# Ledger of designs, part 1: VH-VL binders against b5yjx5

All scores and structures are predictions.

Target 1, 164 residues: b5yjx5
Amino acid sequence: MNIKELKDKITDYANIVGEQEGVEIVNVEIYPGGKGLTLRIFIDKEGGVTIKDCENFSRAIEAILDVEDPIKSSYTLEVSSPGIDRPLKNKKDFLRNIGRDVKITTKEKIADNTFFIGKIVDVGDDWVRIEIQETKIKGSKKKGKTELLFIPFNKIIKAQVYLG
Positions, changes and structure headers below are counted from each chain's first letter, unless a header gives other numbers; antibody chains aren't numbered by Kabat.
ipSAE, averaged over its two directions, is called F for ESMFold2-Fast, E for ESMFold2 and O for OpenDDE. V2 adds 0.75 times the mean of E and O to 0.25 times the DockQ between the complexes of E and O.
Where letters were taken out, [cut] stands.

## First folded at step 1 (VH-VL)

Design A1 (framework fv_indenebart)
Fold by ESMFold2-Fast, scan of step 1:
Structure A1 (fold): chain C 164 residues (1-164), chain A 122 residues (1-122), chain B 115 residues (1-115)
Amino acid sequence: as target 1 above (164 residues)
Amino acid sequence: EVQLLESGGGLVQPGGSLRLSCAASGFTFSSYAMSWVRQAPGKGLEWVSSISGSGGSTYYADSVKGRFTISRDNSKNTLYLQMNSLRAEDTAVYYCAKDRGYSYGYWYFDLWGQGTTVTVSS
Amino acid sequence: QAVLTQPASLSASPGASASLTCTLRSGINVGTYRIYWYQQKPGSPPQYLLRYKSDSDKQQGSGVPSRFSGSKDASANAGILLISGLQSEDEADYYCMIWHSSAVVFGGGTKLTVL
């Protein structure tokens, strides 16, 4: 089996396990090397993936790989969660990050800006609502302003979780 | 061999009930989501219901919500469809289908049974 | 309004190519969907052919000849099943399918006649 065919099979098996374990499959990578392969599966879950989620997933996927036997050589299985700065590409990604700060770049101006940092408050069918907080330090005090913005999905160039 | 075998179809009066079964063999049944897809005489395919590998999640077409219940017994490699309050419009061949992969937007049916016929008439 | 629309019938000659279309309803962008194709011959259950979202996200069913391929027409908001080098055994009903709103949606089907 070539690498692309194998990756498709592994991805199919991973999606089945993901449904059983209540996690989403973000990505599947295969790294060939010597007589062995490294299979790396990235999983995600609303509220965050735990070590137990990774362990349960690993056990379940190994059971399928033992039965279906798609890899004839030795292999190493790695299961982990994606980096927190992963891009948000679809409605499901925004739904999973409600309550988190994100940075969003838009195709055209909204409230005189094309770049926003704010907390995801709500997600609709074709829009996201973010709460923007700006802080100004003056002398012995700080002041903040909160503004609510509605951003249509079709106006978003890119979005990702804001680390800070 | 990898196969699905449906049973339980038959003639039933409007308002009646039927339970369909699908016996699976040749694969790890509990690892795959399963579905029921029907086809009325001379018409196209219509998805009816799906169930996750664990049985923890179920999905239904709007036309059957509240009337049909999908379930599975992984210890017996069997899928079920309990059909209540049957209507003439439910007349169809009912296919059991195995889903290859499952995550949102990734489902597809890579293995189908031969079907079992349900006829709802007086 | 139907989510997926397919022409009821299509005729083509042996050896020619047939392009079967699957048009998504206005408001649903074909670019975001993985479209699945199935073949059904009279008296038989459907058979999975292939799926296509993009050139980097596609898959051929086991035993399905390379004569069958998927693509999209963004301007028509449609998925396309291309069958090259048509053979008499390709005569069948063809269905497209997508996942939409947590439901499996099939097109109405196209009866392909090879004459």
Scores: ipSAE 0.000, ipTM 0.460, lowest interface PAE 15.2, mean pLDDT 81

Design A3 (framework fv_indenebart)
Fold by ESMFold2-Fast, scan of step 1:
Structure A3 (fold): chain C 164 residues (1-164), chain A 126 residues (1-126), chain B 115 residues (1-115)
Amino acid sequence: as target 1 above (164 residues)
Amino acid sequence: EVQLLESGGGLVQPGGSLRLSCAASGFTFSRYAMSWVRQAPGKGLEWVSSISYSGGSTYYADSVKGRFTISRDNSKNTLYLQMNSLRAEDTAVYYCAKGGTIYRYDSSGWSYFDYWGQGTTVTVSS
Amino acid sequence: QAVLTQPASLSASPGASASLTCTLRSGINVGTYRIYWYQQKPGSPPQYLLRYKSDSDKQQGSGVPSRFSGSKDASANAGILLISGLQSEDEADYYCMIWHSSAVVFGGGTKLTVL
């Protein structure tokens, strides 16, 4: 099977899974990489994709690939959302993502941590406030507690959308 | 209630053509893969062809490739099988079968054949 | 050579267990495949029973009793359909199926007689 025929087949499989899982197929890329072929499928969803969306999509497409067996050599499957790695750097970036989960790394400890996962609940001129769920941070010492944290922008090393 | 009603079978001479139809009801036809599976008198099951929910992908058994064409009309909830250049070995009961998983056309989705029609008989004889 | 081979017939007593085999052709590794099972009674279309690839990748058909189960015998290069607590209503033809080389392949079928 030539590359175009393979890409068309993979795209058909991806669209089927996309309809089932409630995600849109943005693009399908196939190229040599690793020890064989790399299949990269870009999915998107209103409100943003989660890690669970990517896992569900990956499992479903792998099931089809396992049954259909269109690739005889080794392959690597990657599922991602376009622009998901884009850093959040300023007030505008955080404002656009109010209500979404983000992961933030800071230059110095706030409370007793330098890494946070939480929902953006408020944004000021030079700060962001996130709501941290205990289950999103390993070693949380307070059962059932939801914590609001104030993080100044000048203390942030890196911030990006968290996929769940 | 899911129903699949086949029609179009009959007696035809070698080299002739027939078009089978399967009228579907009781489910959202446009969301499921559909297949044709045949069974010769006193013999086992033989897969003939499958079509994805959208009609964008089709699959054929080697024995019918180039002679048969599977198609569907989602607006009419109907599956078709156009059979050309018929041979004696095409004599069989032809079953219309529904895929078991929404938006799937691989065997994990449509191999359930979770609902089957009663079949329509095709006899190719001189 | 047939891709899938099933014994033509098998007999077992009511209440006993029956193991129906589906053997893959030499050179095709059963460990790689998801095997599907179907039941067909005279005058009726086939019914889906279950699929089995591994303990973490298996699925039961709707309304199929738990006494039907799937497994594999790697040394025999075969898929297995186990029917425990056999009942008279289990008398039927049983077909295995795989997806191989972009095609659906059925085994020849086993006629199970419950005597």
Scores: ipSAE 0.000, ipTM 0.454, lowest interface PAE 15.1, mean pLDDT 82

Design B7 (framework fv_indenebart)
Fold by ESMFold2-Fast, scan of step 1:
Structure B7 (fold): chain C 164 residues (1-164), chain A 122 residues (1-122), chain B 115 residues (1-115)
Amino acid sequence: as target 1 above (164 residues)
Amino acid sequence: EVQLLESGGGLVQPGGSLRLSCAASGFTFSDYAMSWVRQAPGKGLEWVSSISGSGDSTYYADSVKGRFTISRDNSKNTLYLQMNSLRAEDTAVYYCAKDYDFWSGYEYFDYWGQGTTVTVSS
Amino acid sequence: QAVLTQPASLSASPGASASLTCTLRSGINVGTYRIYWYQQKPGSPPQYLLRYKSDSDKQQGSGVPSRFSGSKDASANAGILLISGLQSEDEADYYCMIWHSSAVVFGGGTKLTVL
């Protein structure tokens, strides 16, 4: 399936979940990566979305993707509301967000990818270690895969808090 | 040996401007974030502004946002603070301080200059 | 309310120990912060003393005597600077500091008098 067709399908699924969860779909973005795709869905609602809204939406859309199986490779799913993510600009920002989920873009491939979503588990002098929890693989079980990645700071282009 | 030398302080009237400089030596200047910290007469320390080693990121205390601009010239090993629209409450000794290295985070306000006095009075 | 609070003054005798507190505002967990301590004598710029987050994440400044040490009191939500074997030259103002919300925050300072 081409990217436009996939985006249209994902948008349709997202609108179904949005009606169920009481949120509006603002945008759907798809980015190709080395080993898979990154799916980014922005949601909103009157009065603003909460972290719980993003979590509930994420679980519901994941269930549809598991059943329909429109993506034959691995993928990373991000659900957020416009304006609630926070940029991480320096080592102090990473240190202050240990235990939180972040999204990171790198200038060079690490484990064949340049985009990561995961929890900050540790911060060193010139690196950050993240736990990847949202990567899906074709035929994956209910039990998710957990992977620890070491990302050197000098390879990071952009990093932001991921609010789920 | 790390050395920081401030200059540019003086007496100005409310609404005036001053530019402070801090000449640094004894370390690789571009590898370290730098900060300005001030102290009003008989009062405690108050952080004013910080700048990353590259100069790409700047941070300001709410009390000075929109009036002060921090900058650096890594080719001259010099840190600057442009102060506009000065108020009586900006009267203080202004210290230049060596901050942490962005990537290492190991060193932080570990060296301070002697300070330069800014007095805003009519 | 202030992010960091320190007692305005403290007095102790030569040879005794002084425990200086730095209390974080309710809602800010002291356990997650690295607390920095600075000493300032009249007419001088501040001098870095040490930083403390945990026993595995701490550092002492160059030339700072071992009788200066850092710790935390989780129940009080406070960082602590301990100065043992007080000397007359320890008489100074002491400031704690943290990085919080992309800003540097200093405590109000404690004036230590060695009688």
Scores: ipSAE 0.000, ipTM 0.455, lowest interface PAE 15.6, mean pLDDT 81

Design C1 (framework fv_indenebart)
Fold by ESMFold2-Fast, scan of step 1:
Structure C1 (fold): chain C 164 residues (1-164), chain A 121 residues (1-121), chain B 115 residues (1-115)
Amino acid sequence: as target 1 above (164 residues)
Amino acid sequence: EVQLLESGGGLVQPGGSLRLSCAASGFTFSSYAMSWVRQAPGKGLEWVSSISGSGGSTYYADSVKGRFTISRDNSKNTLYLQMNSLRAEDTAVYYCAKDSTYRITYGMDVWGQGTTVTVSS
Amino acid sequence: QAVLTQPASLSASPGASASLTCTLRSGINVGTYRIYWYQQKPGSPPQYLLRYKSDSDKQQGSGVPSRFSGSKDASANAGILLISGLQSEDEADYYCMIWHSSAVVFGGGTKLTVL
């Protein structure tokens, strides 16, 4: 567990991608989450970062992380920028984002977890259904297995569009 | 030495199309955002469009949205501007310009010589 | 209303100093913006002079003499290009520029005449 060394390495990769994609690396955070580590990379640029910038950055950094394999355990990758991700609070918010990836934290365990990243596939009056991919699996280039999950709105602490 | 050379300008009728090119040399093209800026005869500078180093982000002036498309081919070190549905008001010298920093500020430091586009019947 | 406003013209004597202003629209705080300055002579493309946000965030263009400098006037909500020791070759159009709301915005330009 050389967190500082890992952070420095991830920051170096992020700066390479930032140069290619035209964004500045503000910060890199690494902390425990889910089954392993959560990597959160904050990006910025003159005039503010768009969702498209975050998507382009996420695809490029993921390619490097898959090749270089700097993390020996499972991890999740998140890309964020100040002020771009807005909270999803109600049916209208989730409906607007059908087909997009979201990150959701729940009050209670659902399928033995309280944190989820997945694609919104359906929305009811008081629930959302997401297609989740489990945390990246060490030793596999597949993103993990796919699972459908129902999450009642009354069990959600917070939800935001996932930019990673 | 950083160099930018525009081409593709000319005389075209209203409603016509033109494709401008900007050949870049002397720097790592894919690491820098690029912009198109125009100047009508006797008038000031007007921004047209910008594109990130990868081509993943594009921005347009309201006056050209839906008509112009900015693109780049990093393997050829070339920036493009596809101009459709041209109007008399699009008559200008068109400059390509390189961002001053790899961190993207869209503040340009190197400009080409320009290529003239005249939209007239 | 225009986002950036520049005086159309300015005259100054050789050897004197000229302060060119770039005023941001009410509601847009100059303190948070990086202002770029460009010089254009007849028949030539614009030349990058400098950019200025703060004393810790500024850059001089390649080959641009130190007599060109950037600053801000917070009370006027304006960026300032100062040209000291004016020379005849400084006669040109000067444009300010910012990145604002996902757009490059140019001022209307100031024609500097060195009499």
Scores: ipSAE 0.000, ipTM 0.473, lowest interface PAE 16.3, mean pLDDT 83

Design C2 (framework fv_indenebart)
Fold by ESMFold2-Fast, scan of step 1:
Structure C2 (fold): chain C 164 residues (1-164), chain A 122 residues (1-122), chain B 115 residues (1-115)
Amino acid sequence: as target 1 above (164 residues)
Amino acid sequence: EVQLLESGGGLVQPGGSLRLSCAASGFTFSSYAMSWVRQAPGKGLEWVSSISGSGGSTYYADSVKGRFTISRDNSKNTLYLQMNSLRAEDTAVYYCAKGPTYKVYRGSFDYWGQGTTVTVSS
Amino acid sequence: QAVLTQPASLSASPGASASLTCTLRSGINVGTYRIYWYQQKPGSPPQYLLRYKSDSDKQQGSGVPSRFSGSKDASANAGILLISGLQSEDEADYYCMIWHSSAVVFGGGTKLTVL
């Protein structure tokens, strides 16, 4: 099915779920990404959308997509809200979100990576520290490790609260 | 309390037309997918058609495609089924059915009306 | 061949358990489907009982007793409705249903007699 027809179907399903969950559907985006399609549904409500609202919405819409099976290939579903996934640009933004998971893209490699997902644990005047977990395999044993990473603000391209 | 009440059934000649209505109450009508399911005398259940809460998407059984049209008026909390070019095999009790209360899935029927009888006599 | 097949009739004693089967056509994997179950008594509309895809994806209808449960038999490619502690009021027609290829498909129904 073409993208426009699929978008109309997804928008219809989203509106049904939105009324059920008490949120409004702001927009629906569908675009190719990675090895399949990315479906991004923007929701909102008076008083602000919570992380729990996004979780409930994601669960409900996935259930409909499972039953209706409108996408025969791989897809990734993202639920977004202006209040929750607003870009983090300055010290105040990061301070406001201490204890939350964020996704950060940097201009240059830090610890051999340019993309990070982790919990904000501390914020300075021109930096943020996030707690990330890296799973490594050494020999025949699998090991998980929690790591604190220092990221200067001037190296950040984009940062948002992570709702994954 | 969810209530669904069908009306519009009756006796009609082959090739004729009939319009069924389903009056809904006790829930936010526009938030739920609605369906028509029929049952011929002494036979099993057969799905006829489904419509999304917004009315933007409709689905039909192959046996009725091109002859029947499902629609809804959310301002009146009413579901419709326009039946054209009726055949003897369309004779059945027609049920109005609603999707689940906590989650909406097409083709799921958590509440049913009492049904309205359509008889196509030759 | 029909997408869903149910035995026409089943008899069981009060207090016993009844397993009602809903077999999917060869080529359709029962593991990927959510199977819905409905009960219909003579002169009444169908009543929603439950849905079952997996232990983590199942749902009981409002007011439906816990003695009604869903499961699957992968080797038989079938969904199962289990009714434990059978009571006389359980005597009814039972229908399974799936959403397949943009269509709702019902099984032919099983008449359960409780004697």
Scores: ipSAE 0.000, ipTM 0.458, lowest interface PAE 15.8, mean pLDDT 82

Design C8 (framework fv_tislelizumab)
Fold by ESMFold2-Fast, scan of step 1:
Structure C8 (fold): chain C 164 residues (1-164), chain A 122 residues (1-122), chain B 107 residues (1-107)
Amino acid sequence: as target 1 above (164 residues)
Amino acid sequence: QVQLQESGPGLVKPSETLSLTCTVSGGSISSYYVHWIRQPPGKGLEWIGVIYYSGSTNYNPSLKSRVTISKDTSKNQVSLKLSSVTAADTAVYYCARHGYTIRVYSGDFDYWGQGTTVTVSS
Amino acid sequence: DIVMTQSPDSLAVSLGERATINCKSSQSVSSYVAWYQQKPGQPPKLLINDASNRATGVPDRFSGSGYGTDFTLTISSLQAEDVAVYYCQQYYSTPYTFGQGTKLEIK
């Protein structure tokens, strides 16, 4: 089974659990991670999702994964809510958040990094441009300067509003 | 600090059922996967099976007809039963866990018990 | 079942010298390989997971590499405490399988 087929199966399992637990499935992400595959499921519900809701959902989905055993190798399962993290999945999402800080993870290095925090300054048809604040890595710069970084949508694993 | 401790009889007669217990402290067995691995004298390691968070099990096909792994979450214990034992089942038996929480699963064994020696002899 | 084969079966290395242990899988296991150290009378101890990720508390003289079917554990400068048997393990597919072990001795 390829990644697309696996994502479809996981999404089906997530919808079953969502029905049982009273939550909506917003998104399902699967990608290679440091310990194998990373499965990230975004859930939501009226009135907002709590950490306890995420824990209950995690336990229920794990029970199905244990029985159905669709992944033989190592994986990491993460459950989050848009109320905690606001996922940005398409051009409209990025456009609506121009001027806000976001955190972005990419599937390959851009300017030597795969994780970025910055302000959305421009959005194109298939890219986003963010303004990265001065980098402080156990030292200081005499002159502070912002950097503009160009990130193609097809290289983004996940993007969320960053609240500080 | 998580610790695993195996216990059981040191000597089992051929054709009998071997019964071992793994007692876990410093964490709940409802929050991680527990595996059994064995090592015959002077030989390498053999994976026996696992019991998952849900209580489901998965066994090495070579041992599946003889193995049962179960757990008692109230006692924080995992049990291994191996039926119809022979001299070939003489080994040090370990319980071990994956680096697992309710949100994370991995296939490596980051914590091991000290091991318990089982001799199958008449 | 996936068969894991280590080489050599035994290795003698002088203090301060490099030790290299190889592990080959009968089919691709991507990067899902762990390495363990076992000293006499003790359980195995995790050294490396995901082929190259060093476990917490493991000295930086230990390193792992490889992908697919060929994997290597390297000890860059052997210390007396490193005398042990080393095992590779695949966790790509159940049943999980281990190599036969490599006995590392001081020369």
Scores: ipSAE 0.000, ipTM 0.461, lowest interface PAE 16.6, mean pLDDT 80

Design D1 (framework fv_indenebart)
Fold by ESMFold2-Fast, scan of step 1:
Structure D1 (fold): chain C 164 residues (1-164), chain A 120 residues (1-120), chain B 115 residues (1-115)
Amino acid sequence: as target 1 above (164 residues)
Amino acid sequence: EVQLLESGGGLVQPGGSLRLSCAASGFTFSSYAMSWVRQAPGKGLEWVSSISGSGGSTYYADSVKGRFTISRDNSKNTLYLQMNSLRAEDTAVYYCAKDLYWGDYVFDYWGQGTTVTVSS
Amino acid sequence: QAVLTQPASLSASPGASASLTCTLRSGINVGTYRIYWYQQKPGSPPQYLLRYKSDSDKQQGSGVPSRFSGSKDASANAGILLISGLQSEDEADYYCMIWHSSAVVFGGGTKLTVL
């Protein structure tokens, strides 16, 4: 199957999932990346998409891709909200975005996680500090504290501005 | 086939208002971000505004913020640009464009354009 | 200072190759951006050609010949559109574009003359 036919099929599946999950499909892109193909689906929603919207969409679309098997090679699925697609790679990039929300993926666990969404509050020569909302403890009715995370640049796989 | 047809352009006096429309066909309209891009006579391309497929997110060039409003009616497959407080520098051909990627704003299909002339 | 700068004009012979540059403003690293290229012929709307960020992040527009390709010149902080085997129908205005600071930014355009 050529890439245009594959893209059309993936787009059709994505639209089905979008209707089920209450999100719109902004676009679908397919390109070589890492090991095999990378499928990137952009979703949007009035008021902005949440991490949970992206997770729910990813799970649902993966189920369809597993059943329909349109891709015979290995692939990576990425689901993203629309917005500024500007990667943050160095100190200058992070400095320029102090006060903005970013999403960061790390190659090693930091505070038991490898994925973070938070506001850039400070930037050093080889690190960034982000402010994230702590999850409240199980059974608690109180909101969690804001947590400041120190993330070394050398542990970051990917970082980009998060629009909501 | 993807088709985009603009309308609503014309001659208007400075300070006036005009509403542009773009009728889309050949694709699932609500699934794609849409944009307006303009070109002044003999000049280059200038992005004006973009809107997400749902209409929930909008972006504007600094030169038009507060004066122009982008909107869409997905039930009619139509994109709109409401232009208020028009200035001579708004004189241009206005193109409707289909975005391939939200956040990257690739314009993979363009309409033929509609001409807006702001003159006394 | 303009975010994207393109030479106003470029001339090349039929059959030769033309390299069109799109230079990013000092302080903006070209390695970070996807550069999009558009072709516009007189009396026509622009047509999408391709985008290029890296070898693993590039895309050709539908129906665009393989003789059109994208690359980057890191030392010049520039994106490059390469047109090989120039044909008379390649005579047109070429625009580069990036997404920067919540805005779409176009270069000023380069008029390519094939003579």
Scores: ipSAE 0.000, ipTM 0.463, lowest interface PAE 18.0, mean pLDDT 80

Design E1 (framework fv_indenebart)
Fold by ESMFold2-Fast, scan of step 1:
Structure E1 (fold): chain C 164 residues (1-164), chain A 120 residues (1-120), chain B 115 residues (1-115)
Amino acid sequence: as target 1 above (164 residues)
Amino acid sequence: EVQLLESGGGLVQPGGSLRLSCAASGFTFSSYAMSWVRQAPGKGLEWVSSISGSGGRTYYADSVKGRFTISRDNSKNTLYLQMNSLRAEDTAVYYCAKGRWYSSGYFDYWGQGTTVTVSS
Amino acid sequence: QAVLTQPASLSASPGASASLTCTLRSGINVGTYRIYWYQQKPGSPPQYLLRYKSDSDKQQGSGVPSRFSGSKDASANAGILLISGLQSEDEADYYCMIWHSSAVVFGGGTKLTVL
């Protein structure tokens, strides 16, 4: 199956689940990652999408994907709302999102890790400080403890707003 | 391109029944939520009912719950509103409205409306 | 109490700007809602104008002039429709709308007179 055919099939499953869970499917993205495919489903809901909405949707769609098995390789499922995963490219972007959860990928290891999810606590001229938090929306296992992490901008390869 | 055409309005006595229809064209009907919105003479807009693309979810205003039933026939591209136990306050122009999204959403296209008058 | 409250009428001069308010009932936080705006002229069905939740979550309806814009006043717990450079053709009834508690709620409407 090519990517377009897979996307159409996933979109059909997502629309069925969205109707059952009371959320609208805004977009479906599929792209290759280092460990297989990443499926990102954007959902929306009048009054705002909650973490519970994302968890309920993720659980339901994953059940269908397990039964139907449309993806033979490994994959990662992400459920988010429109705008939550917008790119953060400069100091102004980080300043505008103080208090929000973000996901950051770095060029080099910081505290033996290159991927972080946490709340923006403070922003300097060439750095951002985040409070590392646990999240399950992505279907990942629980992470460790809460801590403040200092990340220089010159080490960031990608940063996005995260609902988590 | 998108067209919504209501029919079935008329004069009916209190306690009577009436069925409205809305014929849709110019878009993939089953992919969008559909709604009925009414407007009493000289008054504002009042939402009546909505139905998801598949028909699996329905929503009703408190004022019509138990009396009105929204339904759709995707094979015929037609939306329906069955109105029972009609009251004078149900007198209004009834608009068929297309939702922007599959399960709900705002109304991006409206029909011209069909008039329902409940009077003795 | 009504979920959405709009002033019954508003008057403004040609070329001026008009701010139409849509106030949410106490206990309902405007910050979490997407406010939809509709225009209705006599003898016509309503026409979708735009929606606004935030600067990153807003949309203009097809063919709607850029002089129509949405915003919010958090302190007033209100959504705002701004019409700049008022023209005589803008004279109409304007309705705000939200989805609340699995229901669509319209404001009572504001009759805008351009004099």
Scores: ipSAE 0.030, ipTM 0.583, lowest interface PAE 6.8, mean pLDDT 84

